# Miniprotein binders against a7ua95r516to809: the designs that were tried, part 11

Target 1, 294 residues: a7ua95r516to809
Amino acid sequence: ASLSLLSISDLVPDLQFIFFWMSNAIEILYFIQQKSPAYMQTIELMDDKAGSKESLLSATISANEEAMTILEEVIMYTFQQCVYYITKTLYVVLPGLLDCNPFGTEPSSEQCRRAAGVCVCAVCVMPEAVRRVVSVFQTTSDLLQQYQVHSEIQSQMFAYLFFFTNVSLFNQLIDKGPARGWFQRSRVLQIQASVKILLDWAKGAGHNHLAQKFFAKFCSTVTILASPPQQLSQMSWKALCAEHPSLKPVQLHRILTQYQLMAELGPLPIWQPSSEDEAYIYRTVDLLESFENH

## First folded at step 8 (miniprotein)

Design df13
Fold by ESMFold2, fold request of step 18:
Structure df13 (fold): chain B 294 residues (1-294), chain A 95 residues (1-95)
Amino acid sequence: as target 1 above (294 residues)
Amino acid sequence: SLRKRAEELERKAQELKEKVEELRREAEEKGAPEEVEELLKYAEELAQAAKWLARLAEIALERGDPRLARLLLRAAKILLDLAELLIKEAERMKE
């Protein structure tokens, strides 16, 4: 059988080395943590005829503590390198989620079409843009499992990757959405469907809680934009804030402004911010999210 | 220089590991205290860890990451120095 755990991509060889270093540093760290107490007890119980016992104990404690500190730094450094390379790939592929049509599929293979003789050839369940993003997440998951990285570190890595995805998609939608036509209702429904496929992957991979937590801002945005006008126009500003606590007032205001424009509900504002929120709806410095908030 | 240090540390770790194996054999023949065997076992495991850390640092240098290599070599040096101290104490104790 062919070993197909490793997909062909520019980043995989570099990631393999980084995960290799990370997993080995973790293993050595745990060796020190698991073995040192027993050996130190042996030293503690030694007959100290030469008077060197306290010096040996002190040196052993100091060396182990310093080595563990350095190994923790190695683990953190390699974790940051993994995230750096993975997010570079995500940065390139994430914008495609906003442009793709998950409802329409073009035949991807002449041979598949001819051999099957059926106009619905279900060899590709995901749109290509979604597949590119899932491939990054799946490859990351496979490498973490291959190198037996501790589950807490795996969770922290996916927490950051979902955070990065959320910030990237949200900022692109807010910043480029008007020029790209991404606020048009048919497009919003396509975006919602694409994101659902991604969220289904996360759920199937055991990361549902992390995805719900760290995708909240983008998902709230898409949920609002996809709402039928009859339903959304009946909701007050206060109700929307309560249903979507991840959105800052300036963000919610911008989203509702674009919604009202595209739904052709007239120029007069439908959703009036509370008195306290009116101070914040024009704070454009708070409109886009920072990639440093995690 | 950093590559030479990594190779030197790996060789020294291997030498200490081999020395520990010889010392353990000698301690068994002389009927040395059980504490000597435990110190030598600990030293052997530390030398093995230091050897592996030095090898990881060599790989990091080959991949162009001297910062990672320096961290790995610092850890390797600390563990190897501890192993050497344990060996010296074990030698003193076995007489």
Scores: ipSAE 0.760, ipTM 0.938, lowest interface PAE 0.5, mean pLDDT 84
Fold by OpenDDE base, fold request of step 18:
Structure df13 (fold): chain B 294 residues (1-294), chain A 95 residues (1-95)
Amino acid sequence: as target 1 above (294 residues)
Amino acid sequence: SLRKRAEELERKAQELKEKVEELRREAEEKGAPEEVEELLKYAEELAQAAKWLARLAEIALERGDPRLARLLLRAAKILLDLAELLIKEAERMKE
């Protein structure tokens, strides 16, 4: 009950502190990393009066290494906290992405309506369900920028969030899709359009490569499902495997089986798995993606 | 308490910064080697970093995260101990 009401805006105050700690820890770590070699060199060049040089150098090395280790732990801890909170909000809003109709006339956000009439910005023209997902990512981006978090950490954050999003959407589509009608062509086209909006946002935010990489499985699934029966029925199992390498044999087999049922296609010998893949199509444990592999 | 520890580290960091400033003046007056100034500069920067870490720890405590506070305070202590060592060496080299 309480999770269903959780919005990213509600978490911003807590996230701000986490990003604050993370950013400062990164800055101090960077300071140590940049200054340590120069100071060690200074110590090394000092006159060795009473053997103090070696002791001082050793102490400096040890202290810096220990401090850096602790700071790395702080960074990792705060990173995990950010991911935890952000993924909770994604968990709430992502199902809406599968149900939304991006071609419908949904009203612009209330905030844009109040200020100057109908806002025609890219976000305001988004369906509400898509906008909610984008808002999570945008808020994350804004916070990372606000606190000037190192670019590598930003990339890692978005990599994980895209990974999480892909796993969540893929698993929901595979598990619940048939029952919810998400495998119907009209619905698939809506999902495809919604995902495109998200990918376009990611491109605009400078995360195009990450988005393409981590959404590959979900995008492949949607692409197959969006394919006309006349086209897809002409593609062999091997061709589909080659075109969609992100899909495991069991996943591809499930998608094709459900597609066949939905499209009322008879048995298609051309979709028969290869002898090499025949054993793998029954590995149901590999059907859904795991969140633990990241 | 973690709060008391944070306050103590912040105080110590400030004391070390003041000591650096004192020693810098004395070193300049005595015509001490350039290495003394470098050590003092390093000590000052470390003390400042430690002070920030202590402050971050206080905020973590206020936000109810004692785990984070402990990590930050541990790092602060390490940096301050190093700063003290550098200051002692600088004092020795000034003479």
Scores: ipSAE 0.833, ipTM 0.948, lowest interface PAE 0.4, mean pLDDT 91
Fold by ESMFold2, fold request of step 9:
Structure df13 (fold): chain B 294 residues (1-294), chain A 95 residues (1-95)
Amino acid sequence: as target 1 above (294 residues)
Amino acid sequence: SLRKRAEELERKAQELKEKVEELRREAEEKGAPEEVEELLKYAEELAQAAKWLARLAEIALERGDPRLARLLLRAAKILLDLAELLIKEAERMKE
């Protein structure tokens, strides 16, 4: 089976139906929620000598609560389906960010110089691997807007997508980075540039706060790896932990170990873990992130 | 079948909606209490929501998602049963 089978554009028709059901369930839920207090107030004020008022109130409250609970289940179910399809496409396209060159093939210097007053050079287009990831995020944003999905649900969806992106990229870098040469300085700088494009998209889309929160671990990793040895060697273990609170001791230790190897540095006394952290730098169960935590 | 259940709920919801509209006209003609009009209005809105939920379930079945369809039909039935209860109470009060 082909790993490239899962394109976001191929999934749009399915996603449109799922968002259709989600948005309609939301609309009906809020319709019931908005009407319930007014109608129950009317029932409470009824003059009913037959004594049916309390039974009617109880039945109305129970029915509305049960219906709203079921509609919340529909919303959750459709949300999970959207996330499933979107993250499957995202998982396929994310590794390309670690291998791509965002600086690309340089255009003719004369053509770029002649257009330097206005950036009109066609060769300055976003790298294809980055474009594929941005396309997943943008398509998701467009569908959420098209179906007028509640802003809280939109935020929850992007929080999860950014969390998923962070976990996927971090785990791939830690696990495959040595074999793939991803810790080489020139490669790290290319990765840093690709991540900046994603962060710029998130900021322009109004999700900067979510990206800052949920992408922090991978961004911290790349920031450390991109630091010149002269600068990084002046930062103690404690300072690095304070600057990068998203990194667990075992993760920071592994990142610094790879950095030392690629920069041909020996052990630095300033990078010795605190006595409290020393017990945790060998906890390999904490090295990779779980896709189940968010 | 689940499809037959969805069609039955949609048909019943439409029938209740039509019944409510007739009862509202009769209540206005006879000068029924304001509470009767509010109960019938509520029942009409619930029947409309139930009808739409049943239609959404039919679409889910056409797209091969019977789990989603079952959830939608459960909600539709609850709203429709409540609408019927409100109609019966309104009929008692109208007389």
Scores: ipSAE 0.766, ipTM 0.932, lowest interface PAE 0.5, mean pLDDT 85
Fold by ESMFold2-Fast, scan of step 10:
Structure df13 (fold): chain B 294 residues (1-294), chain A 95 residues (1-95)
Amino acid sequence: as target 1 above (294 residues)
Amino acid sequence: SLRKRAEELERKAQELKEKVEELRREAEEKGAPEEVEELLKYAEELAQAAKWLARLAEIALERGDPRLARLLLRAAKILLDLAELLIKEAERMKE
């Protein structure tokens, strides 16, 4: 029960050590990658008076490959530990994003997003539920910078965190949304505005490309639910699938079917998949996004 | 035992670094081939990396992560074994 009181700040001391080990393992891996080719060349150029050159070269290649493999395992292990602690915190704060009202709060302007203090400005103005999510991402960014973690690993970290956030929000919206009233147009617009604040933070932090890529499924879902029923009923199944390529056909079909049932203007009268489209929908068995699917 | 192993590997790394410094002095004095100096330089860099990995393993043990410590110590040992092999080869070439 007390778990709901945990904040990202409570985990910072543990995260600091994990980032410390990860950063150091990366530096040692890079050292081996940079130095090994030159020294292997030195061995190849040696006078082979004792006939030991080939044996030494073989041993050097083997040792370097084994050491690099273990260091990659260290990096992966520490990376997964960071992801575990950060996503555990996100899991607690993300549901609030689906149930808050950002229209009483001015979102960050384009000017504020491009300033060094954009996150402080956004945190001061935005709803508490959104601020809690942004704080997790900001703390992660700060720690990655503090421990000078290489930019490629930073990108991989945020790719995973955005993927997790997208999947978590998508699954909650699809699974619980109809019963919680989240499919009502007014609530969908609130959700869309809250997500935009989060995406705006990501853009300001230099992660716009990753955010656009990994939030695509949830953004498509919200866009569909925010669309007038009349507009959706005028589109062919092929056009709907083409407009939302991040959604699997079976996921899109579930969203539209549930939307028809929940729409305040009544069910959509026109949308009907062809027998060919129906076979394609049935062929795809996944209804909810899975953390194991990439 | 893992803590003693980490301390042992850190000490071994320092000993190898000191051995490299001694051999470099001897090689320079005898006008040994350039390849001898390059091998000793590589061995010193490997020993330094191994020493740091052993220290990281000690910190991991202090934080209650023996799995991480075992991985770090395995990497340290591989780099130390390679450094020792390079030192022995450099010593033969020096004569």
Scores: ipSAE 0.754, ipTM 0.935, lowest interface PAE 0.6, mean pLDDT 80

Design df13
Fold by ESMFold2, last read:
Structure df13 (fold): chain B 294 residues (1-294), chain A 95 residues (1-95)
Amino acid sequence: as target 1 above (294 residues)
Amino acid sequence: SLRKRAEELERKAQELKEKVEELRREAEEKGAPEEVEELLKYAEELAQAAKWLARLAEIALERGDPRLARLLLRAAKILLDLAELLIKEAERMKE
């Protein structure tokens, strides 16, 4: 029963309270920022017969600065709580994206059309694994809109969620890909199609720029692995680095090694790292990405 | 306890809000200077914000988040203390 608490739909009631506190803290912060200058101007224009104007101004400035600092801490704290809960659900559902087949309804659609002559068939449905990931993004978007969270903070939220998605998918692919068969070309093409659905969601939701920026490492990896052998074999190491600047030398080297094995291009290395990069292609500590953003 | 502090701050904020509303009514009837009216308007808005922060802290305690409640109550106290200072200055200026 407790295992079901990992679903995003099960977390909505808790997230609603966190967004409630966040949005209210933002409102009060903006009150202080937007209205305090006008009142300070009134105090400055005041007749200073008793000599209390300077003391009043000093106390007002100090109180406003302290209150704004604390409210910024509230906003940061509630933001981090939202991210923590949302990314825990993402961590659970993202690996399924690497195993699903977005093309799985093709045979049924063909048989339905052929058997009936003129029939109304369901369009290909989104695989359950992709639906679960999209549901996390859509639920987050709906909550941010419901609580009227400022657009700048909404962008920061999705920037982090896309960053987390990229790191999670990349690390799973690199770490588990050989054992799970994820480097097979048929599997890579299915992964590419599944990621396309996520990118389309991001475009439709108004977050295309953020998705393009923060999915870059994973998308580069899939693009390389999906490339035809004839095309990829003609590219130099330097050209690949230039086309895929998001990949570290150790990461690019690992991807190309797996590609060579999968494509059966023989045991001799095809891509020669530059002498400068040669020092870094064996740095295993740099292979997997950190979820920390310093 | 944090719950007692939250209830006390909300109660004090409500009392100051009611006091400011009465003082503004008196100032308007007597034709007080514009500066007095502006200080009282500021104090009223600060007391309202402090009241809301205290309410948010009570909700945080009901949901088991004392860290959030402590932050909210610190902000509430700061705004309420400023509101009280502005009220005292406005009262002094009415003399």
Scores: ipSAE 0.776, ipTM 0.941, lowest interface PAE 0.5, mean pLDDT 84
Fold by ESMFold2, fold request of step 18:
Structure df13 (fold): chain B 294 residues (1-294), chain A 95 residues (1-95)
Amino acid sequence: as target 1 above (294 residues)
Amino acid sequence: SLRKRAEELERKAQELKEKVEELRREAEEKGAPEEVEELLKYAEELAQAAKWLARLAEIALERGDPRLARLLLRAAKILLDLAELLIKEAERMKE
C-alpha cells in the first residue's frame, strides 16, 4: 500500500492518467497563447458600427488570461503529482547504487583484453541496483514521449529528477558513508562506474546537458574521492574550490577529511582552507543538501 | 455535484460545437463576411477545447481527484462562455 515500497512499474497506470491530463492542458494552453492572438486581431479590425467591439475585446482578453492562469495551475499540479510518485520510487532505489558492483565478474578480464577487431575495455555490467534507477528514468521518458508532452516540460521534469538524484546520492554518501564503508577506494571506483552508467543513459536519451548540470555536486565529490593521492595531494584548497565550485566549504572539508582517513594521510598544509573559507568549514547546517529547488 | 456539473458542461459544449458547425455552413452558403467566418471558427475551437476539458474533468472524478476536476471545469466554463459570446456577435453581424 506504501508508495515508498512500490516499483515504478506499479505506478505506471496512475502516471499515465497524470501525463494524459498534463499533456492535454499544455496543448490547450498552447492554443490560447499561440493561435488566439490572430483571432483577437480580427476582432480588433472589425467594423464597430454597433459599438460592441470594445466589450468583445475586453471579454476575450479577460477570458484568455483567466483560462491560461487556470491551465498553468493544472500543469503545475499534475507536474507535482508526477514528481511526487517518481521521486518516491527514486528515493527507495538510489541508495543501492552506493553498494553495487558495476564491474561484474572482473573489470579487466583476459577475455575482454583479448577481443580482436572491436576494442579493449573493462566489462561493466548493469547491476540490478543501477537497472532499477535507469528503469525509473526510462519509464518516465517513455511516458513523456507516449503522451507527447511539450519538450520544455520534459526538460524540466528530467532537470528535477537529476537534481533529486544528485541530492539523494550526495546526502546518503556524506551521512552514511563512513559507517557503510563507501569512502573506501574500491567502493568509490565502483560508485564512479555506476554513475557513468546513469550519465551514459542521460546522454543517449538526449539529456546530456541537464545531467552535466544537475549531477555536478555528486560527480565532483566522486571525482575528488577517486583521484590518486599523488594528484590530489598536489592540489591546494583554492585549486579544489575552483575546480569544484558546486561544493560548499563544509562539504569539501568533509570530503577531504574522509579521503585522508581512507588514504591514511595526516593533515596536509595545502588543504588548509583559505582565510575567507575558514569560517564556513564547520557550518554543519550547510553539510547536507535540501531537496527544495532554488 | 461535480459529476453533474461536468456532464452538463460537456453536453453544453457539444451542443454549442454542433450549433457553430451549422452556423458556419449557413454563413458559407450565404456568402457571409470573412469576419463572421473567423468569429465562428474561433468559437468552434473554443467549444472543442471546453468539451475536452469537461471530459478530462469527468475522468479526474472517476479517478478520485476532485481538485483537478474543479480546475478543469473552471477553465472549460470560461472558454465555453467566450464561445457563446462570439456566436452571439457573429449572429448579430450576419444581419
Scores: ipSAE 0.766, ipTM 0.939, lowest interface PAE 0.5, mean pLDDT 85
Fold by OpenDDE base, fold request of step 18:
Structure df13 (fold): chain B 294 residues (1-294), chain A 95 residues (1-95)
Amino acid sequence: as target 1 above (294 residues)
Amino acid sequence: SLRKRAEELERKAQELKEKVEELRREAEEKGAPEEVEELLKYAEELAQAAKWLARLAEIALERGDPRLARLLLRAAKILLDLAELLIKEAERMKE
């Protein structure tokens, strides 16, 4: 199937096996971690007959360490596979979030998978583009829960997915936004509403802290762009930096510059970067977020 | 083949579990030290874990992931080797 046709539903069968391996590997790792000290202590307390105790203890330690190392590799491998498949699906659906009009009355083409009839659940009332994104996260959540994956791994998974989503959306908005009209106030308000729906879902799913943390940059960008010119023009560079600490100086400068152009504002001395930030606003290498830093 | 290795490890794991049961009975009959039972219990649990890993490896092979299967089988082998060492020590201590 073409990448454009790939849905999270198509990947569920493969993901199920991956989560199955992951969960079982974690369980076995946990078993070794929890039980090995007690058994090593038993060996240590044994009568030393002809040095056999030391040899057995050494062998036990080495075997456990090696086994745990391999199991950790299995867990990381399966984690990476999950991330690969899920992010591939996100890559397909995320652009739709930026183009989404959540205020429109367009009927959802997708039926709720959870109900036989017309479903009025929070997901079903979402705009189609938002629902597609949420569906990826919800499916991931459901699979993690189904296979009882350790909570730490669940948190790491969502942290990464939110990170990926933020980077993807931020980079698209900064890079393509001006050309696609996403910096227009009306479009920004649509994006803001769509993101709010996603954040509300994350809150309901128990991932509020992670979502707030990892979406901060994108949310800050959208918040600035959604601000009325009358309001934003009264905010100094320093005030904006303080209010939006997730944005690098170069990013804030770019956003404000594009905002100024879009809003047809003249030069605003109040937005002039501080002397401390002046050198940093031209670091174009730092403009877009990297996927590698996570 | 990886499949044959998986099957062999599953078989070996089962054999070790049976050996544990045998030795546990004999240890009880002889009034062996408590440490013998602890070693046997550990060996049994390791053998069980190894059996699961071998089964997971078989599934990985069926799903076309020989890399994952190799990792799982390697871990299974390590655990079984340790279990065997523990069983040997328990057997020695029982006498």
Scores: ipSAE 0.832, ipTM 0.947, lowest interface PAE 0.4, mean pLDDT 91
Fold by ESMFold2, last read:
Structure df13 (fold): chain B 294 residues (1-294), chain A 95 residues (1-95)
Amino acid sequence: as target 1 above (294 residues)
Amino acid sequence: SLRKRAEELERKAQELKEKVEELRREAEEKGAPEEVEELLKYAEELAQAAKWLARLAEIALERGDPRLARLLLRAAKILLDLAELLIKEAERMKE
């Protein structure tokens, strides 16, 4: 059972059925929403010889409303099932992104070498850990397209997957980063490059705006950590908050503390929180993000 | 059982589709009002949707998801009941 959660390809048969039910429920909902009003207009224009027209209209409206409610529940149920399976896979593969090295990677496949004829940096520098994450996103995208899932539902799916990815990567970095050496500048630059590959995938797949929105916290964290000490030390706390609104005061404080420690800039705090934020920089309950936080 | 309910709804939906096809032929032969034809077209589409929902529920039961199957059958019954009502009204108008 544990090995089936490591690869999205093992889950494709189950996901195919779930997307099948979802897409069919959406199609029937579309029929009710878009086609049934024309038929109801016909009923409304009917000659009411038997006096049953009002009863028929009422029954039609009531049936349509109840059916739409149930079909929306089917769509939500199948959406939640998809998210459950896909995020279980993401949870397993995402930590490797923090440990991988996208620089100096050898060509990974026969197909890459044959297709290029000349080594193409983007194709040849995708390490296994990044490829596993991209595979989850790409497989999800392929299934959504294969089953012609409504574009709004596709957007909601990727909004949640990017949210989940952001929370997972941010929490791992904050929680395990000191012990794993992930705050070292060379490692931060490697992480930044790996995340760029994910962002490039999202852009090519038509989800750039969602990725920009939902990766903001992790990307802000990496951007701060990648900044040279002279540049970062010239920025006030207020300026950093303005440039990185996705970070809570306790999160920004923790990131800057780790940065100062990594750069060996001494024990005296360089960045002084505003008086408004002073009450919040020690709220450790707000440090890590919740996967279920609303 | 839930599976027997799904099979019954699919069978009933198919029977209503066949009845609608006959009624549409009769309405065309008699030159019935356009409203009768539109009600029968609506009933046919609703019966088809109900039949499809029942089939989807059967597949859900084969895959071990009775919660999904119950939702699908509830929707199927609602659409099929509406189709029956529309057929009954079309029959009244045709006469």
Scores: ipSAE 0.776, ipTM 0.941, lowest interface PAE 0.5, mean pLDDT 85

